# Ledger of designs, part 7: miniprotein binders against Putative pumilio homolog 16 (APUM16)

Target 1, 332 residues: Putative pumilio homolog 16 (APUM16), of Arabidopsis thaliana (Mouse-ear cress) (q9fie9)
Amino acid sequence: MANNNSFSMSTMFNTIQEILNEEPLTVPSPPSRGGYSLFHIRKAEMDIQRIFNFMTGSEDLKDDISVLDTGTLMWMASLMTSDCDYFMVITTNKNGSKTLQKLMGMSDDMDVFFFEAIMRLFIHVMTDKYASYVTIQGMRVFQQDKRELMYDQILRYACFLAGDQYGCIALNEIITDLDDPYYRDQLLDIVANNALLLSNDAYGNFVVQHVLKLRDSRCTRNIADKLCGYCVELSFKKYGSYIVERLLEAGDVPMATVVLDLLACKTEMLIRLARSEYGNFVVCKALELTNEILTADLFYGLVNRLMPYRHLLHRSPRSKIATILDSMSVPN

## First folded at step 7 (miniprotein)

Design s70y (from a01 with E70Y)
Fold by ESMFold2-Fast, scan of step 7:
Structure s70y (fold): chain B 332 residues (1-332), chain A 85 residues (1-85)
Amino acid sequence: as target 1 above (332 residues)
Amino acid sequence: SPEEILKRAQELIDKARELMEEARKLLEQGDTEKALELLEEAYDLLERAWELAKELGDPELIKEALRLIYEVFRLLDEALKLRKE
């Protein structure tokens, strides 16, 4: 860690990986033995098991959560959050997550316990299939001050979460839900600034795709700028080609970025792309979208590059490219 | 098996080399249309060989397939220039 004012993405990823690679959370973790009698230990174990059974049991027994008195609710919240392992056991359970989500927002005093537990375990909660919905619920129902602190954590870990199998799903839901312009724009900027890294990531590509679906023109242009020079490489890949196709559809500037990359690449690469499983859709879309009066120069640029090799393109049964080129070879 | 993949890739490369040499002779004779047909076939064979080489993970075989693909495009460009004459 070289400096106190800036952190590299690689050092941040390494630190987070160390946290995640720690021993798995125990279920349930026994309370500290210091100062406890055997009787107190057994009673605490029974209370924890009762709460676990209640939180993770059938929905029929939980339909009546609204009739629980304030003392019982506060006792449950306190005990559930007293140990990180207990909280994670409940939140990573499908029913436990759902039950906890129902308890959140019922009382500001109770929400303090849930908020503090979520903040202590933020990365672990956000990278779990069921526990991530607990954090999302907190962002919807907690008071503004707590929500802003949670958004600050999302901004801090956004790139890491984008690369996680469950974190990317949760991040996409948060991006959709964010209507605060400051936090939304900051989060979109982080995604755009890391667009090349994320587009080549097994999970991060889904975040880039999701952001492009939002049709935010500033963010889309920033993504196009970051992917400039890489559009051909991405177009050979399944999810990379989807990203490039969305850039082609996103307006004149992102479209021009993609088409200029196609025009700048070597002929061998362009023909291989046009014949490839995913790249043929990109080249075809580029031709279709540029075949307009205002973009005729880009259209004919592509046609002139592809036309001499038309016969190679006829050998690809999945491509419409040859059909477009054939229509241009007839002078009527 | 890896041995079968290697043999198949080498067969494709050898056949492509034959077609490319035939195409070169046809270009020298001014038979541009027949040369183009052979170069198109050579390209298909080399593309398949390149895919097999990637599956095998043989960097020398990958380089050889790509080198020959670039050579096919050089010959295609020569053929296309002759057609414009």
Scores: ipSAE 0.012, ipTM 0.531, lowest interface PAE 8.3, mean pLDDT 82

Design s73i (from a01 with F73I)
Fold by ESMFold2-Fast, scan of step 7:
Structure s73i (fold): chain B 332 residues (1-332), chain A 85 residues (1-85)
Amino acid sequence: as target 1 above (332 residues)
Amino acid sequence: SPEEILKRAQELIDKARELMEEARKLLEQGDTEKALELLEEAYDLLERAWELAKELGDPELIKEALRLIEEVIRLLDEALKLRKE
């Protein structure tokens, strides 16, 4: 197979947990080490408080940043990024994140400070509801060399981000925005290679669903290949069933993968699936699509497996499968 | 409560087992019609028990319910085969 980039998700998860547990315990350090007077320390504390008030202030109390000169902007950028804790407090605040996004892209010299801070705190920034948008903005407005380094980090942590409550949202936004074929294809390959794990994950399933909505033929076929043999078990689950339904809709090859899984499973499992809360929609869609496309062997294969149990399927209040089967019944 | 859900699931499983044993006896006696009625009822009870087991998140109870559903389907297949002569 073409893709030899496989990582242990367990090993990656443990490595990232170590990084998060080792949060930078940095005390605010004025730009260099040694010899600072109490006067300089107190002035820095007052300046930091001033910038927090400006950056995190409500929309109604905030001045237009367009009136700030280059010197003031450089001072702000330097101060905000002087300490990991300062940067995180600002970026994880709703108003602070929005203000920072407005400052980004205004000057290449300023963007160096923001870029370096984002790269240093990449996982922390990407897994926060508001701070993740700062990284997304950097990918839109920074110089190409910085954007490429940020994309490299996204590729490195893609699976972990997909499994995170906020990281999955940010990752989907990045996938939507990403026009570069190299980075786009690599990211789609990572999602496809991990499709089984992600489809069974509380957040990762949203990434798989989002990628399938893009209707990228190669990626969709790769996802179908990885989910082959697992389509029945996924179809019993709410979000797993949505993924399987999208594969059924995605063309003849992904559809065949799903239907062949249905035909290969044991009769008792197929009947339970057809009567289940989510699986009934999968079986129903498989019947409708195979009939519509005139894939007679697949359609009649399903009908022949389900027909003897038509009476049990009529007992399910949510299934229209029985109605389809009834239309195939010919009185002698 | 979890204890009440567990009790309800167990009651459904116990009743289904009773119906399955009665159905086996009826199949041996050639009373295929009555056996089918009891097996359909047992299936419905086990499906409800399986839903309650999932609500509880009890892996052992889920496995037990699924094992019995598989057994009822095998008995239904046997009964349907006997109806075909």
Scores: ipSAE 0.000, ipTM 0.290, lowest interface PAE 13.7, mean pLDDT 80

Design s73l (from a01 with F73L)
Fold by ESMFold2-Fast, scan of step 7:
Structure s73l (fold): chain B 332 residues (1-332), chain A 85 residues (1-85)
Amino acid sequence: as target 1 above (332 residues)
Amino acid sequence: SPEEILKRAQELIDKARELMEEARKLLEQGDTEKALELLEEAYDLLERAWELAKELGDPELIKEALRLIEEVLRLLDEALKLRKE
């Protein structure tokens, strides 16, 4: 109960597993023994193979899309989306993904097939290097009603996607591209509300960093608020230190949040941070920025806490902190 | 191996304790500058021991290293104040 973000992620993981294991296949069951002629089975297999070859073939073959009639395109879309496995084989293929992206938006009737397949396989599509771009394309070219349902799925699975190696990349592109203020603000709020968990995650940290680069004042202040009290802990860690440095650079309020955390911690922790592999860059940046922005109280607060231990900081292998301190005289 | 990491961490702690004890005697004798040098060395050893304790995942060893770091910083405060007088 204490950690709402961890609890939410655990619940999301269980929900995703239920969806991934959902068994009513969207495709028809295989023909019953003796229910289909051998001719019909072979024709269906040949049709599937022809579509696969077309979709995953070279760019030269794709120039011919413009000459295909509506009936042929509808037949291809129907057959391609009739089996979840076939759809995934096509969409996870580099050329297949690109070809599908070109077909999307050409016809509202065709888009129904692609939309339904994407929604049924949403997590699988969003966590694949090539298939994720199919979903991004759908969000750009589908009609508004379908795009809004896709945005709802992004909001529902945002934290899971942020923690995935390909999902985080797709999520960042969606965040950049999303122009609807309602869905954009909701998505930014989800990232900010989960900033502590994501900042400590191998992939989620890239989402927090990306959001901070957008320079959205409200979202940045919300992230700073959620990380308040944790800036020292994060600064000892590689990814956490990068996020804390971005908060220092993000304006007066986020900078003050970080510096006040530094000033609130015990002297032992502050000196250890200043000498640490990643934390020394955070402390150095805090000193440099508070000096530049004329935040004298925060600057001298840091100087006063560090100055007595200047000799320990001179022994730090990569620190410039001691040099800054040596150039300062503190008023009383 | 975990046994080698434990042994190394313990050696660092033992050496830091020796330096801290020597520094206390130097402070009593008024040799503040030499005491400061020994305490700085003790701090470096304890910081290394704390990193090894974390790698080992030994809660008692982590706690002991941090307790000694707090103690050496307190002695550094005392030495720095005496130097100013």
Scores: ipSAE 0.011, ipTM 0.499, lowest interface PAE 8.6, mean pLDDT 82

Design s73m (from a01 with F73M)
Fold by ESMFold2-Fast, scan of step 7:
Structure s73m (fold): chain B 332 residues (1-332), chain A 85 residues (1-85)
Amino acid sequence: as target 1 above (332 residues)
Amino acid sequence: SPEEILKRAQELIDKARELMEEARKLLEQGDTEKALELLEEAYDLLERAWELAKELGDPELIKEALRLIEEVMRLLDEALKLRKE
């Protein structure tokens, strides 16, 4: 891992604590304090243990959920959500998460318990591998008023989630699923406005890549604008180079932004980029696309900068730029 | 070790300087093609030295490697101009 300019665990912990202490303005106030010790909840331990065993058991025990009576389902939902620790233990368990997803949407009355628990534990749920799918399911099956409150939370925490190992995966699924143009456009704007930070982040780069795959012209141009001046720096990096390649593929304006960055850098930097492990793919694609689209000024700008040094490019391992230049119809 | 990496980077720089000096002499003699070959080799060595300098985090060594890369690029430009003649 990087030893400088990394996102610290201390900074992340402080951010999470600040977020957890913040009360969502659009959600009714939940109980702020848990006052229960293990000793006080022991009386209900048998029922909680039975619920835990049912929720986390094998798949062949789950197909009969629909045969449970309404009273039993309501009792289970109430017990599971009355203690935040038990809700988290169930939601972070692979089978527990899957079983909860099956229970959600069965009853509006039951969904109130799950919605309130999710909203109370939003960051914890969204940054867990299995629990995040419970929130995603809620956004699919809950009533519209609850879904909108959950979308508001996604907008509030979008950048934090993008920087998290599991949060970025969940955020990408939400971006794909989100068909409400108001929330979709705002979420895409948040990603674009933070594109430079996210493109340099260990997990945030996957969110930028995912958004670019959607081929949303407005968002892609906004990302290109934010990355203008940084395309060469990003192209030396594994995931940064993938982002820059997608910008090259995304139409005339984003392509021009990338190519103009290449043309603005020093010749030494351009040749070093063309010979680098990841940057060579960026320079190759820039040449191919500017030639294909017939943007002669940009194509010949690149050729004129690279052609004198083609023999250095031939000596570089993994570089195909020299072969491309040699095979292209270029002025002598 | 850091000492071994430093030694290797310095060896690469020293060899590159030797190649650049030989290339200058070849350019004076009109042997442009052989000069280009040596300058290309010098560039490869300096690029490697720059990567090692970054690994060490040695600012002075990084600066020295980059300065020499600029210098070999200027010699390449000179050689390419002479080849046209």
Scores: ipSAE 0.109, ipTM 0.621, lowest interface PAE 6.2, mean pLDDT 81

Design s73w (from a01 with F73W)
Fold by ESMFold2-Fast, scan of step 7:
Structure s73w (fold): chain B 332 residues (1-332), chain A 85 residues (1-85)
Amino acid sequence: as target 1 above (332 residues)
Amino acid sequence: SPEEILKRAQELIDKARELMEEARKLLEQGDTEKALELLEEAYDLLERAWELAKELGDPELIKEALRLIEEVWRLLDEALKLRKE
């Protein structure tokens, strides 16, 4: 099938890395010059300090957030989002992130400030351990119009987030929570379209594995289709082998895709795979599952390819494959 | 150390060659089962040598290990043909 990606992954990753490198986290600057009096600068410094102390302090002190009047909440929201550095210092702090999550959803007027700050800093927020939960909370509590704009941003940056150590965790939680069929299917399509690259990535493989665990038939078949012809190559690799094992477990069609790749490769490659550190688990699982569901053609196809070389498979962990083959030699 | 790894890899290759020569003689004598056991052992030694060669980044040692693995596979094919009576 045709590629559904609207721009290249290489271009996307390079552009996003450039954005992330432009603004490293720094101590918050007071409001920039340009019309501010010294009085306003000093008052803003005192107000920012009070907000930081409140937001990043003990969680116990924040149990009564609901008793704060609308004016105080609006003032706090406006001030903490007035500068990107201020917002990031709060959201990347464990307590600050938690406190901000409690403030979100309390007022539509206040949520406008949080939404606009999140959208302005989307990639920085989504790739931080604590700040990413602020965006996830917004997708749960903001009004539909704001949530849809946030979904659009997730679609735009999905591949990059999948490859990030914190972004992949946030993306997986969003995938699980996302019940809108349009946005869910588009996000799953992006994962499937990039399944080969993600399956070889240290973090992206967790996104592919997570999606396969959802047992979404359309997406699983799309992933199997994109990995067709590559299952043997992937099975030699640590993360690739985990994906291939999940495809074997995902139902009869994805299982058949994997097994047909095994049957299509040269015998030397199949035996080398069966002896390899990661591939032995793939070959063993393929034998077990094809035997279990009684797909005789696939099971005996594998047995007939492996049996003549079973002497190469007798050593642990390969001995489990050899044990299965030896049990087949007794009856016929 | 790199020198100790190189020595170990060479010892593994030398032992594998010895086993392969013994296997060739067994195949000439029609003792295919014993030949297959020796070839399995030689294959395991060569895979270990290949891993050590990659660790060292020695391209000539990598080529030698892979060439011998190909030769073991050729001998396995010959042994399997003989087992068909």
Scores: ipSAE 0.027, ipTM 0.540, lowest interface PAE 6.6, mean pLDDT 82

Design s73y (from a01 with F73Y)
Fold by ESMFold2-Fast, scan of step 7:
Structure s73y (fold): chain B 332 residues (1-332), chain A 85 residues (1-85)
Amino acid sequence: as target 1 above (332 residues)
Amino acid sequence: SPEEILKRAQELIDKARELMEEARKLLEQGDTEKALELLEEAYDLLERAWELAKELGDPELIKEALRLIEEVYRLLDEALKLRKE
């Protein structure tokens, strides 16, 4: 009865709120560094403005990055990461993000600055439309030790990222790109273990859908297991119905899980589902697939439950279900 | 507005009741096919009313819509038995 997932989610929620509130991005702020003379402060401000203009300007002028010497690259990396607000203004800018991605992987020494900045601002970077691609690039080009630490952060924050409008997109890219079987399996297990929560979330459902498209048999079966008993409830919902349809298409075991949930519900609920805006596609697909695969018990179980009420199913788009049922009632 | 949704739900329920009553008369006359057609229409209206009642969060409207849906099922079962005969 005790739900360990609720406890861990509450703890993570509090930690994330503290991170997001620590240094929010509101307006581009000039960098602040203590201990400098006024001359050095002015020089740093001018240098930071030069880098900002370079990073966020036209892409055509940045093809020359490859000719920059190591000293210049180290200087740029150091200044870009000197202030959290400054780094976020660059990385959340479309051109700034793209330029930063080109600088990453050019030097291991330089990548230390980018890695440390990303790790310090991890949730903020991962939940931004453009900044999230900086983290994804780091996972592609940084040395293995840094990539593994970044994977650990993804595992830690996976459920929160899945629930975010941009975090879910970034998480899906990472799932696709992640070649390391250990980290990939761990990430897939986290998604599967939280499949019910995510399937009912405005953005998390996209992560569940993406994972199902990968056709990983272990993960898909784990998702089916976690959604067992909830397939009817999900099928009334727009994105929940898409997930249930993908389970129907995913092989014999996931298909059986969905169909058995349909057969276990009350007749009133099943007919209402078959007539609903989204659920009609689930019931139709269940009939088509069970008939195609010749799972006679499941197919006729559905037919016998729906057939007495076929007159309620004749209206478009529900006419396809009615057509299947009518074909079963004709002797020829 | 909530008042417009309430009025719409009540109109759908009233129309469904009329169709159900006509269906009962048709079943008494042995016209099962026309009765089934009217019951299908009544069910469709009641499903819409039930969705509106849920949007309003009105427990009395939800109960009434569900009670009438159950009544449609009973009439469908009766019609199907008569047709089989």
Scores: ipSAE 0.000, ipTM 0.336, lowest interface PAE 14.8, mean pLDDT 80

Design s74e (from a01 with R74E)
Fold by ESMFold2-Fast, scan of step 7:
Structure s74e (fold): chain B 332 residues (1-332), chain A 85 residues (1-85)
Amino acid sequence: as target 1 above (332 residues)
Amino acid sequence: SPEEILKRAQELIDKARELMEEARKLLEQGDTEKALELLEEAYDLLERAWELAKELGDPELIKEALRLIEEVFELLDEALKLRKE
């Protein structure tokens, strides 16, 4: 029956001490198939397995780990990062990732091993559910020179990461955490420059949505410019419609870009959009916002295009648009 | 099945065409309100047919559904002009 202390300080010290107390191998190996070299290989495999078992234990070991001496921590870090496969098996394990995150930032000398391993395996680490948090932690706790090299890698692979199911999540965390204006602005520029591609991507759309939530005026205007001509197409799609709704809410220039796209499309397409599952919310929001915050021109432009066909909108569950149109006939 | 979806899409298009022809006759008779009702029904049928055509990936059926939708709008415009008389 295990309890909460199964992987405590006692377990940590016993596991590490057991490895350290191993007698040096002599020239004659013990009876084993393959001889001296295989004996040495098997010992190294056992040491790595012990570290793996320790790292993937279910307990919160931060306080236990902090009492280990520098030499022991350096030896452990060296062993864990000695092989790409060992490092990946540890970092892609839920508990291994959490334990590694706790080790990071404890010693600059130890962090060199973790940094080098992360940089060698950058794409593999960044596209894994648990390992990506190891990289995020490094960006928070490593020395500035290492963090800048990691930022450079993020800029290099930003579009690839945005298109990955876990990479997009990690990229959004990094965008939120980035307080350096230079790297933040460059990353926002990459997202904005690729806004059309990303808005149509299964995962990239979440990055565009996240960036729009930051309410960075320059980046939002750049996104609006890149999506100009495509707002109607996007509005028929679930996540594309969310992006277009955010542009409508983002100020006069992005809102005008969306509304002008609506006014430029064929009447048949505008009515289909107003009746569609997702597009009805875009058309409704465009009417509400242009009525409240802009000159009458854009509001009446939309009303004039929709009003002749209001009978198609009343039959549809899109009664919100119909309600706005009907209010135009009521004396004020 | 794809065959059943194709059959359903064709049935919706055929029904929409019948409603559109009835609407044209009503517009010739000056019965604009009844024509508008039929054109609204035809539009709903053609939207459903267009969705099924996209599911099938049939470019000719997609083109036919969209062409008929445009034709419904032409008839709606005619009906709305007559209505104001």
Scores: ipSAE 0.013, ipTM 0.509, lowest interface PAE 8.6, mean pLDDT 81

Design s74k (from a01 with R74K)
Fold by ESMFold2-Fast, scan of step 7:
Structure s74k (fold): chain B 332 residues (1-332), chain A 85 residues (1-85)
Amino acid sequence: as target 1 above (332 residues)
Amino acid sequence: SPEEILKRAQELIDKARELMEEARKLLEQGDTEKALELLEEAYDLLERAWELAKELGDPELIKEALRLIEEVFKLLDEALKLRKE
């Protein structure tokens, strides 16, 4: 029944393109990755080194913060944010990113420069390995008004960021740190609403997995609702199977959603799933949990579907299913 | 190449058919245990053939592999019924 509604990666790509094409933000021309002039690269390296050498003279930023005058802090901030391309060269450099993170939070006046630069280049900063940590730091140390504007940007680009190799990591860290119930709930709702697309994405699946680890009952049930009908398809896939296993572990309602999908599929598909590299763990866990919780209807539903074909399961790699079936008394 | 994949898939299907025919004869003789071993082997070959058929994108080959898998399950049902006798 669920086999007629297969998901494709092109759907995720189209969603990401729609988000990028909307562009309600007044952002300067995107910086060219790897195409910066030698002049800009060398200037950034010299400026990073100069600032780094100044800062490594202090023994503790907490103790030394009072010795840095406003003029010096404003000079540093102005230098690093003087040009969008230059700011990106600094933030995408490991040492430059580290230096920026140390400077952030030291002065409200200085933070205005960093905040404005980050907001102008938000998507570019958030999708870079080193620059993304500059944004994360801003969310930790900036004043509440700036943090809320940054949260608004995260909500706008959440689905796109989840699909990016570095954006997904940054997004997960932001989700963990986010204690404001309004923004947290909105962000979790966006993840849940896009759970099917994200679960099938190379990076988005890590966001779904991370959110399920939070054990937020409302969000977990919403994810289960969105994945209903797709649990078998997902269970054949490496990361999809991990998500389905987490739903089985997440309580009676998500567990029932998964098991009912297993019971709704064709017997041939259920046996193939039980024998598959990743699906065998899902079927095994479904049997173990339904037996443990004593949901007899679901447990015996699975046993009755698998028992006739247990001979196909005994020689399957890493399967414990046959052992469970052989140990159970089944009505004849 | 597509021609090599098609040839491999056909060889797997042909071997599975032979094993299924042998299993049917064993079931008629009451040798359910040996029949089950052959049916398991046939199923493994058909799964491999189905994967190759999907790689080719050949709808007729996919349909044929799935039809034979369904037939293996019918033979398994017969074998399991005989074991209860």
Scores: ipSAE 0.012, ipTM 0.468, lowest interface PAE 8.6, mean pLDDT 80

Design s74y (from a01 with R74Y)
Fold by ESMFold2-Fast, scan of step 7:
Structure s74y (fold): chain B 332 residues (1-332), chain A 85 residues (1-85)
Amino acid sequence: as target 1 above (332 residues)
Amino acid sequence: SPEEILKRAQELIDKARELMEEARKLLEQGDTEKALELLEEAYDLLERAWELAKELGDPELIKEALRLIEEVFYLLDEALKLRKE
């Protein structure tokens, strides 16, 4: 139950203006009362609480934000970024993140405060569900010099972020949004160079899958090259099988890499893969695609390896492969 | 329970070994079709045992199941060669 005594945006705006207009206290000559330093500390704590309430409130801030003058906005930006904990409280809150995103890009001078705060705690911001969107927004609206420094941080920490539950999501959005060819290609190269480790990671596999969806021919080829020799091993695993299926769909060269791995493995392993929970989809897709694109050597290579064991494949409830093989049997 | 899974996996392995031994005798007698039926059944049992071993997370049991799958596959290959005669 929320006993929520939220003030209107206009009330909060007026309160902020009152704070800005308050004159500093002068400390009397000795004997001095320690209450003056406590007064300043208490006032700062009240100011921070008002900013938290303003930033994390659920009201539509669009019209009210446009009423705030440059001085008020600069003061707010300075105060909320004055302490790492203050900034993190705001950015990790769903409403606080959204409100901050609306403030970003309004003033280059104000953006300096947000940029510096993001850069101080880059990893902490990037690995939070809501705070990561603040960084993504900065990459969209900040001046080019600031965006490039943020791209450098993404390149530096790309593999770490790919292994994090929220970092992988944020990294995928950055990869999608990144239109600068230099930084995009460098980021894609980092993913491709680490494709084997990432494909076996609980979260990194989502980054590899996302990159393959982009259908970037250079990156896809590099991923295929790094996964060459490992396609069978990956195909036994849930997310590894999804990656291998995407390589099969990604064009002639990546498809050939996968199929050649299937043809190079022991027959026992190929049959076991064809009957497995995830691998049956890989072998089925390899048959369907090699037949569709008329790659007869690869298609018949697979058929010839599987056909003698078609009865084992019929005994598996998950295999469509047996049906394909039956259609290839020569009538009497 | 882990104890029940282990017992089930071991029962499947033991039954598969019985079928493989019977299949070997049938191959010696030239009854390749009956041997193939038994080896296909043994393969199914070993695949189930392998799944249970993975669920249990027992590396030695996984290794044993895979070793027997390779053995049954060797016998399947021999049976298929004899059938072509």
Scores: ipSAE 0.213, ipTM 0.719, lowest interface PAE 4.7, mean pLDDT 83

